# Ledger of designs, part 38: miniprotein binders against a2bj90

Target 1, 235 residues: a2bj90
Amino acid sequence: MSRSARRKTSALNTVLRVVEVFASIQGEGPFTGTYSVFVRLAGCNLRCPFCDTRYAWSLEAGKPLGVEELVEEIARYEPSLVVITGGEPLLQRHPLNSLVEGLESLGLRVQLETNGILPAPARDEQLWRVYHVVSPKDVPVRVPGAKLHPSWVDYARATGRAWFKFLVANEQHVREVAEYVAKLGIPRSRVYIMPLTPEKLDMKELLELHSRIASLAVKWRLNFSPRLHLLVQLP

## First folded at step 5 (miniprotein)

Design t17
Fold by ESMFold2-Fast, scan of step 5:
Structure t17 (fold): chain B 235 residues (1-235), chain A 83 residues (1-83)
Amino acid sequence: as target 1 above (235 residues)
Amino acid sequence: NPEDEEDAQWLLRMARIFQRAAERAARKGDYEKAIYYLELAVKLLEEALELLSNPEIRKQIEQILQTTKELIEAYKKLLEEQK
C-alpha cells in the first residue's frame, strides 16, 4: 500500500466525539453572516463562568462518530463554511486533522473556534491550512487556567489565517485587550472585540450591549464582532 | 460635560443588565455565574462614578455599588457551601 493510501485508510477509521451538528448562520468573527454547518466537539480544558455550552464540557457528552460518516453528514448541508467548535476542539487534535483533510478534499472552507491554550497548528498538520478564530480567556475575562499559547501569534503572522476574538463587557476590558495585543505583537487588524452577553436578554438589552461595544471598537480602532445569531434567534 | 453624562447613563444601563443577569443566575443556584456578572456590574458602576460630578447622583451610585459588593460576598459564601 502507498503512503497516501495508508494515511487515507487511517483517517477513515478515526473517531471524534461529537455533541451536535447543525446548520445556521455564523454570527461571530470575520465570517459573520456566512451560511455554515456547526460541528460541536465534546470536551473542554476550561470552566468559564459565563459559558453557555456547559453541556459540551465532558468528553462523554459526545457521540462517537467516524470521520468519514461526519464528512458525509456535513456535506449534505452544502455549506459555505464548516465551523468546528466545542468545548475545545484541539483536545481531539489527531482525528480533527483527519476531519479537516476530508472536508478540504470536498473543497469546503473550514473555520476552527479555539480558546488557544493548546499550541497552534504545525506546518505538517492539515489544520495549518484552515482558518482559526482564537478566543483567549486569560485577558480580559480572567478564566482560571487560561493562558494563550504564544505559537498562535507566530501562526497568525506567518499565515494570515488566525484572528483573535475577545469577550468584553466594559471599556476597561477593551483597554486591557489593547495592552495585551500590543505586548504580544498581535496585529490590530486581526483583533475583534465582542460583547459578553448573558443568557435570556431581551432584544433591547442585546442591542444596547452591541451598540456600546461597537462604539468602543471604533474608539479603540479594533474590529467588532456581533453575536448576530442571538439577535436573529438562530442557534 | 454632556458627553460624560450620556456615557455614564449607558454604563448605568449596562450595569443594570448584568445585575439582572446575576439575579437570574442566583435564582438557579449558579453562584459562580452570578458573582462573575456582579463583578462586571461593579466595574461599570465605578466607571460611571468617574464621569459623574453631581454629589446626589454619585451618593446614590456609591450606595448601589456598596450593596452590589455585599451581595458578591454573600454569594461567595453560598458558593463555598455548595462545595
Scores: ipSAE 0.392, ipTM 0.783, lowest interface PAE 2.8, mean pLDDT 88
Fold by OpenDDE base, second read of step 6:
Structure t17 (fold): chain B 235 residues (1-235), chain A 83 residues (1-83)
Amino acid sequence: as target 1 above (235 residues)
Amino acid sequence: NPEDEEDAQWLLRMARIFQRAAERAARKGDYEKAIYYLELAVKLLEEALELLSNPEIRKQIEQILQTTKELIEAYKKLLEEQK
């Protein structure tokens, strides 16, 4: 490879399109309650009708940020966890691996949020080492073009560093999740159900929805993910 | 069953939430989102009808269900006109 090709590949691997960086509490999944820095990456391969972060769908909605600069920015918050989210973070897989390398070098824990459409990390990727919360959009919410990539099941089995978080609105959705994870051989201990929340719920409605879905989680022997940030009015 | 009635009332409340969300989406021209939320409302209304025993309440919910289905079809047409 020519020196020019190495410089071009290095430059492409060092810049992320970032929508926002902020500190908050992780409101969802296995790390709920953790003081976290959120890195919201731009671009998504889905157009979920219920998406609350539509502003992140376009790559152009993100600003180009260098990986080194982003690592320094994140480190200043002294986070207990770095959450990489967005539209779909794995659309920026190459620079994302570089980001993970930088964060891990500082001893920071990293969690990725992904829709699971793109392949799971390979063993040679830095992303292999981090935690993943996979949010399938095929079941039960049936987003067009959504399909869980099979490699996420294999990754979960191999590493124990993946969880699956499903949006549910009723018991029928929970049943569909239970059947789906059984069919795929995903252990129930790795499955979270989370309430599908329309925008602009009042607090009473939000609490009631959480209560009902939590009760269904117990009934179906699944983990429950709150939307804690909505309940406590954090970002 | 008192539990069934409570569950039915919850489902009806949830259906109303999704209907309101759909209306907000439609007012913004997001008919895809509107349709999606109304389809959820339909499922919740249908589930509520399985739990409801009062004939008058059932009749009212059946009417709401029908109106909701009609609104879905109207929004589908509007979505097609946007393409």
Scores: ipSAE 0.706, ipTM 0.884, lowest interface PAE 0.8, mean pLDDT 94

Design t18
Fold by ESMFold2-Fast, scan of step 5:
Structure t18 (fold): chain B 235 residues (1-235), chain A 83 residues (1-83)
Amino acid sequence: as target 1 above (235 residues)
Amino acid sequence: NPEDEEDAQWLLRLARIYQRSAERLARKGDYEKAIYYLELAVKLLEEALELLSNPEIRKQIEQILQTTKELIEAYKKLLEEQK
């Protein structure tokens, strides 16, 4: 029984629920334009009204994959960047640390996409060493339950490995973001605003929305994130 | 005031984008997303009215605002019927 229990515990610690793995171009944030492999993990702790990946909300949406198997699959793509996204990847924190360890052992650069509700990495986690794009959902989009964990500000200041990416629809949203980051002490150099894009916009609508939000980024002295993959019609 | 007129035009363009998207989402039965984007459009239209002084243009925007608010209420009823 102890042998079975030991194997079960090891598997639990090194198994991830994975929705999909695919190659594309990172379309958002500080690494926009990078050839990347995307790993979408199952499960989310939010129910955002505007969410385009509702199919990933449940843990049951993901296939159980061993960390070693997943590392090998990712490596076959020979990516410049591994983007771990979801749902909310930090819900699978323990096996995620194991995945990051495996990827770093191969010299692969890793970026995590997170809503920032769960705490930032501690110094003894493998996740401490990788890049994080934190997408708060409390401001300006006001998703219930989406309060940013304060440890992310400390992590960003200590490591220089976190950026904050905000969905915005108009100038009032940008004002709220500017006030929010000033109050929390987040440097503007770590802040991106990104257009809130509904599903299936035509190219003219996408360009107009990008143009306006980019202009506001210049006006408010913030960084701009496109949604490049939408503009070039990639996953 | 040229700057206010220009800002108002951007607000109207953005409102139109979100309204058209909401209509497409509603046709697919996604009333939750449609309501969310229509509520954003309402805020954009209200902000545009604060910047504009032309009575005829204001009247047209007020008409669109009223229609949008009525549509939100209709979609809320349809969303409840799905639950």
Scores: ipSAE 0.332, ipTM 0.753, lowest interface PAE 3.4, mean pLDDT 88
Fold by OpenDDE base, second read of step 6:
Structure t18 (fold): chain B 235 residues (1-235), chain A 83 residues (1-83)
Amino acid sequence: as target 1 above (235 residues)
Amino acid sequence: NPEDEEDAQWLLRLARIYQRSAERLARKGDYEKAIYYLELAVKLLEEALELLSNPEIRKQIEQILQTTKELIEAYKKLLEEQK
């Protein structure tokens, strides 16, 4: 490969399409309550009907940002965690690995949020070292084109750095999740169920929904993920 | 069964939450998301009917279920008109 081809490939690996960067509290999953910088990447391989971030579906919705610049921006917030989210962050896997390398070099903890359609990190990827919250969209919500890639189960077993977060509305959904994770051999201790919350619920409705799903989590011996940011009215 | 009745009442509350959300979404022209939440409400109503024994309550829920299904079809039509 010519020096020019290496420079072009290096340049492509150093730019992310970013929708937004903001500081908040991680409201979901195993890191709930953590002061976090959220990096929402552009582009998604799904079109979930319930998606609250449809504005991030197109790659063009993101601005191109250099990895170095983005690392510096994130570091200024002094986060306890960097949450990489978006549409589907793994659509930008190459520059995302560079971002993770930069963040880890500063001693920052990183959590990825992914729909689990794309393969899990390989051992040679910087992404191998970070935490992952995988949100399958095949079960129970049955989004067209959603299928959990099997490598996420293997990654979870190999590293202990993956959790699986499922959207649920009722006990039938929780049952389907329980059966699904049992079939895949995902330990229940790594499984979170989270309320499927419609937009613009009032606080009473939101609390009622959380209460029901939390009770189902206890009944089914699964972890519960709140949507804490909605409950405390943070972004 | 008292537990079944409590569960049924909860399912009905949840169905209503999703229905109201769907209506709000439809008013904004998001018929796709509205339909999704109405279809979820249908499932919750159907599940509640499996637990309810009171004939009068069942009749009321069946009527709500029917109206919800009709609303789904109306929103599907509106969604098609937007494409």
Scores: ipSAE 0.638, ipTM 0.869, lowest interface PAE 0.8, mean pLDDT 93

Design t19
Fold by ESMFold2-Fast, scan of step 5:
Structure t19 (fold): chain B 235 residues (1-235), chain A 83 residues (1-83)
Amino acid sequence: as target 1 above (235 residues)
Amino acid sequence: NPEDEEDAQWLLRLARIYQRLAERAARKGDYDKAIYYLELAVKLLEEALELLSNPEIRKQIEQILQTTKELIEAYKKLLEEQK
């Protein structure tokens, strides 16, 4: 079967529930500053109290879109990076693999944002070949039910295509992250700490928080992720 | 056949995406990448023609296919000039 016939078949059999598609700058993680198209998939397996995207929690929040239609929409933006986020994108694993196949066939770079509760990709999945930013919610933020699947550590070691991004508010949180990643054998080079931003921060407070967490990253020898979109007021 | 018509539409949409990506690559002087995308578009257009029976639509797609093949040959010449 040709690649085009396979993609046609995937589109006829699978759809994704999509909340929104928009262009912006990736504000977080290892690709900070990259012109990106964000694809927010519906559905989540957690109910984080600090969640900014509660509108995406339900699968019913998403509009059904065929994989090939979605690939065409994404390609029109001519992005340097496609960020697939949600909710929890891995809840829609089967059509997501088809989407990734379509995007990779067009030479587009793909990054998945995941809470890491569901297993990491297997070698025979298209998802094996793309970048993953895993945001554990068991440490330090302690969301009930949010246990990181151990396969993510193995995947990161095997591929070099996963990073772990942790929300932190203070030095005690950074200490807990350092202990957590050491216990799991996650290399510090693959760890990002990012400010946990409360509501109602003005720009001065937001910059001060970023400065404090960045300083802690230097002190603890971890990578720092800003929330750049908040600083420059982009979605 | 409604199913063939739907399938042809998917192939034509995907071919158009590849044609746009080829144009983007060509604008950057990356003729190797542009040729790669256009060759994918050719395969998709050929597959769509196998599914379509309307003579007027087939004629339009055949013209697009011919123009695309000519563009591939033009880009191959430009790629040789870069050597």
Scores: ipSAE 0.000, ipTM 0.103, lowest interface PAE 20.0, mean pLDDT 83

Design t2
Fold by ESMFold2-Fast, scan of step 5:
Structure t2 (fold): chain B 235 residues (1-235), chain A 83 residues (1-83)
Amino acid sequence: as target 1 above (235 residues)
Amino acid sequence: NPEDEEDAQWLLRLARIYQRAAEQAARKGDYEKAIYYLELAVKLLEEALELLSNPEIRKQIEQILQTTKELIEAYKKLLEEQK
């Protein structure tokens, strides 16, 4: 029984569907400015209207890569941070835990970006030990099907390794975020608001949107996340 | 007063950004994205109206708001035609 279960779990932990791997600067969240390697996993459980990475929505968009091969590819970049994003990376949870184990074995710092619909890591997962930036899509941007799993709040309090990053376009959005995090008991110190940037803004428009949302962050006593890579024209 | 006028100008500028993004999305046939951005513009225009007291400026913004809402309805019809 146990041997059969372990064998099946090991088989599921060998391959990830990967859309792209590239080096850049982390432009968002608590690690803004860090030299990073981005690993975009295929598949998503949402269809956000404003999504810029629709090419990653299908699992078929990803190339199958073995965990060991992916670890070697990432390591060649000598990054200060490995950012695992996607789609929704927790859709590939089992092989993702194996990837995290491999990366940690090399002393690499790992950050997961997730929409928070799927449960937070359990204490016996490798994912328990890494950083998480949770981007809820129910508030304020109201994407259908997007409900934050309550375990993320417990995980954040227990570990201090989760932050909550909210896309905002106006002050009403910021008010809704403030009410939402207060109701859930999320400390303001772990909350970021980030401008909802449409595609192909010119530099003046991009700066104007950043400036307004940053001002609202000060007013509402929340942290501000830029989209630095857009400002410096990196992927 | 001066702070309200300044904030209103920022809101109008942000509304223009989202309106332009909606137009770009619509040109590509992405009416779902266009509607989403126009709805953001509507909220920004409504916030600007709350800060403005000049009747002539308010009338101009109300006209833009009405035109934007009509465009949303037009794009909703086009989106249904794609399905």
Scores: ipSAE 0.290, ipTM 0.728, lowest interface PAE 3.7, mean pLDDT 88

Design t20
Fold by ESMFold2-Fast, scan of step 5:
Structure t20 (fold): chain B 235 residues (1-235), chain A 82 residues (1-82)
Amino acid sequence: as target 1 above (235 residues)
Amino acid sequence: SDDEEDAQWLLRLARIYQRAAERAARKGDYEKAIYYLELAVKLLELALEILSNPEIRKQIEQILQTTKELIEAYKKLLEEQK
């Protein structure tokens, strides 16, 4: 191929469909409390009944944005963490690897949020080198089409760069999560349980739910993830 | 519909991975080719889950079958390299 043809192909492979870019505090998972820029990619391979971001389900919800332009936009916020989320960001895997390369070149820390249905990164992907929070949807209440790809367990063991985050409403859900991670050989140190929050809770109800799930995390020797942004009323 | 648009985009992404697999296979890198085709399989399976149109579903099922057959062919070639 000519250099011109390679440039054209590269440009097409470096466009992402982006729903929104905004600064906030990471409210969930192992980096809770970190000043972050959130990059929500369009498209999702699931239709979760409890989804907070239904507006991102369609790929048409995202505007096409070049990787270089997106890197520059993210860099202007000077974040401690770049959170790439969606929908399901791995649906746009090829240009996503290019985005990660650009962010890594600036020394920025990257965290990917994924449902784990698509395979974990291979060693030759830029995605191999960043953090991943995997939110399986096959337990405790299975979402149709959801099945964690087994390569995520291998990736977590090999790299120490993946954690598994589960939405739970009660102790039965926690038991099912504990059985699931034990069966798959996921270390408890890599497991977070997080409150499954109904769409409308007042602040007292939200705090009480957090307290109950946190207590269950202690009882079952699992990590607890709050939904801190909900408690402090940030996006 | 949104579902048809999403399915068409999943098919486009699957095609990108199929082309990546072809490039890897031409270099004799069947391990990488298999990896990309397995990604294409997952995208095609997801398209089938969200798409209701019977005619388009039949076309996707045919592509899925062909892709799985190609994976098996590359696994055989990879084994011959050992």
Scores: ipSAE 0.000, ipTM 0.204, lowest interface PAE 16.7, mean pLDDT 81

Design t21
Fold by ESMFold2-Fast, scan of step 5:
Structure t21 (fold): chain B 235 residues (1-235), chain A 83 residues (1-83)
Amino acid sequence: as target 1 above (235 residues)
Amino acid sequence: NPEDEEDAQWLLHLARIYQEAAERAARRGDYERAIYYLELAVKLLEEALELLSNPEIRKQIEQILQTTKELIEAYKKLLEEQK
């Protein structure tokens, strides 16, 4: 390829800060039940002057891995799905595009988990061609500064490769989600509500929460996402 | 309403669990994650207040909410110092 051959490879474009790589079952969203490899990217603590999400950095959380090395590590698992997650994967956008290119060259299906604060992929990015589960943090859970970038709605409409997954604890949260997606023009068919699961729930509490949120999904005509890995005690 | 009170109790229970998760994250030096959990707790506490009419219980929850917001600001300062 002429353009890739003309580019100098820099550490910033070919190295990802990675917390962990592990095999499990995708427990959430539209691919629930799929044998997957999870790639948890560290929040970058790089001194890049163009980065505006500085609170998402932790250098201690991840080690630098070359894209080629990471592709080979992932491929050894022979997964049906590669899930790229972490703090915010799009913080490492440039090397992430290279990773996605390598994974797709092997025929692997890729899904990103993102908070949607950073812009959706542009048409000339490799990320344009993969699946995205966007988990907005502005509704109903209000994280300071967490506004969904409007380009994600356009991306979803243009590609059919984005879904919106919301953490909910009660019916008021579901109402807020329904109002939010209607206002933004997001079809209900692309919306998932998922139980907001605190760490110390026992199995009975976890099942009761899942049942309650699933019932609300039926009532409000939205899709339901479990947290299946928690129910079956997988990572 | 008895159903509103039951929902409020569940929200308070979830808020407590998130506060405990935040404490664990903070003890590991992960202030970003601690702030995230505390913001979720704030939202849950605010929603519990909307469902509760007993003034004594509301006052107790308002005090917890205020303390939680102050803790968020303290962790934001610690997070900035890590940069």
Scores: ipSAE 0.000, ipTM 0.095, lowest interface PAE 20.2, mean pLDDT 80

Design t22
Fold by ESMFold2-Fast, scan of step 5:
Structure t22 (fold): chain B 235 residues (1-235), chain A 83 residues (1-83)
Amino acid sequence: as target 1 above (235 residues)
Amino acid sequence: NPEDELDAQWLLSLARIYQEAAERAARKGDYEKAIRYLERAVKLLEEALELLSNPEIRKQIEQILQTTKELIEAYKKLLEEQK
């Protein structure tokens, strides 16, 4: 069978468990401020105590959608960036590679958000060519089972397409992040610290928290990620 | 349980953020806001205590919890005086 025929057959038989698809502005990480479509995949291999999206933990939380159908839905938004998040998207690696192939065929830029427990993409995967924001849960507070796969550091150095984003509440957390990335050989240019934002914090306090963490980023020579969507009240 | 100790650490970090927010609100005379934040901190501290078994750490958190509850009552009195 030709590659094109195999791709169509794969798309028809390849299904992703999808929780939600919506347009917003990327509020976090290296693409902050970009008009994006968010695709939240179901299933997660962690149970983080600070998780904002507990509703996505189970695969059953996701509706089965064919890759071709999902590509068409995303394309209708005409996004500058497609953000694939979850749960843990790499739990659905096989259909995810098919989704990325479809999105790239339309010239769409793709960013994955992952906890980094599962291995980084191999050179022969479609996922090798997209951007990854890795959120390790090893530090500053260790989540059981949350060991960063060492291949992510190699992937970041080889491609320049991975960044590492850490939730921090105070300077001690930032110090622990700095020690962690130094030990693993993660370049500081690839590291973002982001404020841990408790629920129902008012806008003034949310701005103060952002200001404090941003100041720590300058002090420790790390990049800063806001949670811009919270500041501008978008999903 | 090591997992409970880690969960407690996150709850304590969240409580600290609310406590700091309450202190800033109080300095500006916004005792209503300060009270609301401290009440959220109380719930997080109580939840952390349910997860912690170490007597030394529990005693420290119980002292913080008691001080936080006393501060709520002080702010309630100051709020009444503003009326």
Scores: ipSAE 0.084, ipTM 0.617, lowest interface PAE 6.4, mean pLDDT 85

Design t23
Fold by ESMFold2-Fast, scan of step 5:
Structure t23 (fold): chain B 235 residues (1-235), chain A 83 residues (1-83)
Amino acid sequence: as target 1 above (235 residues)
Amino acid sequence: NPEDEELAQWLLELARIYQDLAERAARKGDYEKAIKYLELAVKLLEEALELLSNPEIRKQIEQILQTTKELIEAYKKLLEEQK
């Protein structure tokens, strides 16, 4: 009975609003090419004009799922990586920490995708122990309400578990990113530039854009992130 | 409105991206594709104008819009010459 009662209480208190769960290949960032399960959480604290996942902006876009149920669903895929994205997953921080604890107990590797507006994990959070790809929206093109929380730089230096990924379209954007990360003291080894891919590009144009941004990464001595899933036509 | 100004800045940046794509297509002699991207740039510039109230900024965008429309006509002429 005590187990039954505690399980029910835990499920009610640790509920996540989930838009979708699916298997794919991580197409971006330091784990590009990894067989992953993606967990898209509902809700976002930004309204980026270039956002391709606008369907996840509302918290109501997500279905309530208990942490234990979600852990079991993820585990059935036997992934090399669990990618928690959204919206902004840190909006659901409390149940997210419980999800991470459950996934870590199964030996699963976890990566969060975040806009970095909300503070980085504290040492006593389960989130402290997982990987984070931070996508600041205050540079190169400012998004209203976007400002990187300074704790992310401290977290990256303390743990080596955060990287910073920036959408860029041209060399001026790369210059602005380089100035931004230098000013904040972010090591270049933790910085990725990624092509900003406008809609209506054909495959040849998508490849040419990737090539150009990759060349700029070499020139500016930054890491390059593709959008591999777009190139191989996966979700 | 500061939010409208930030959105307008993004629309202007996206228009610039399409203008750059158009220039690259034109350099390869692909005037059909160049015209397509410049027409997308025109729509974005027009959308940016609807969000902006500052007369000096609006004038600058109107000048860019006019130049872009003139470039479309130039490329249409070059495309016709390719037939």
Scores: ipSAE 0.005, ipTM 0.487, lowest interface PAE 10.1, mean pLDDT 85

Design t24
Fold by ESMFold2-Fast, scan of step 5:
Structure t24 (fold): chain B 235 residues (1-235), chain A 83 residues (1-83)
Amino acid sequence: as target 1 above (235 residues)
Amino acid sequence: NPDDEKMAQWLLALARIYQEAAERAARKGDYEEAIRYLELAVKLLEEALELLSNPEIRKQIEQILQTTKELIEAYKKLLEEQK
């Protein structure tokens, strides 16, 4: 590569609006229990009433950070998994693809958490090659504007790199999820149900809720996601 | 009014096409083009709201409109950082 090409790449240097970077244990989904670095990107295209990270809703909540600086910061943690979350990380899609490219060049495993409103990755995106946990908010929680983009189902079938994680409070919610995934043709093996945790639960209430939702997962033959970080009091 | 509902559905479908065009432009780092498409989507969403009277549907569209406006401001900031 010539210096001119390097200069053009640097001049198009992409910047991410980043709220926070921290090490923790992945508490949710198919990689529960994995030592991870979390990268919370700013901005969200929903206003969920149960949202735990309302501080990330605005892009102004994030500081601009260069992709190369962010890759270096993440690498220093030596994580088993890089979890890119937000807000909605796909709002920053172009610089996100550059971040993923940098992380993959270091051999790091990457997982995105997304609400699935924006389309799934295309084959020519770096994002095509990483893992995605899609958290639809149209069913059962009925957040306005939250329709899942149908391309996520095709992406999951084509790659085996997407799972669908649903917030549920009771058996009626699980029934609605089962009907929804059957209608869309999402394989049961790709579906997780997770407790919808209201604010101010004590530890006994939190454990009882986990137990009830886990029992429903067994009954309905779906996968169960805990919210492990809440149970062990990690961020 | 069934004619107003059909027009609103058409406007919403057209807004979706522009939102998808904006997303494709943003994937390529073309935030100027993405902003242009999203501004067209905003206009269409606002026109659809004038035709709709159902409170629940209006609330959903108002949220999409607000989110789209926030995305425009986001892309404007990303565009300035490219300069």
Scores: ipSAE 0.000, ipTM 0.230, lowest interface PAE 16.8, mean pLDDT 82

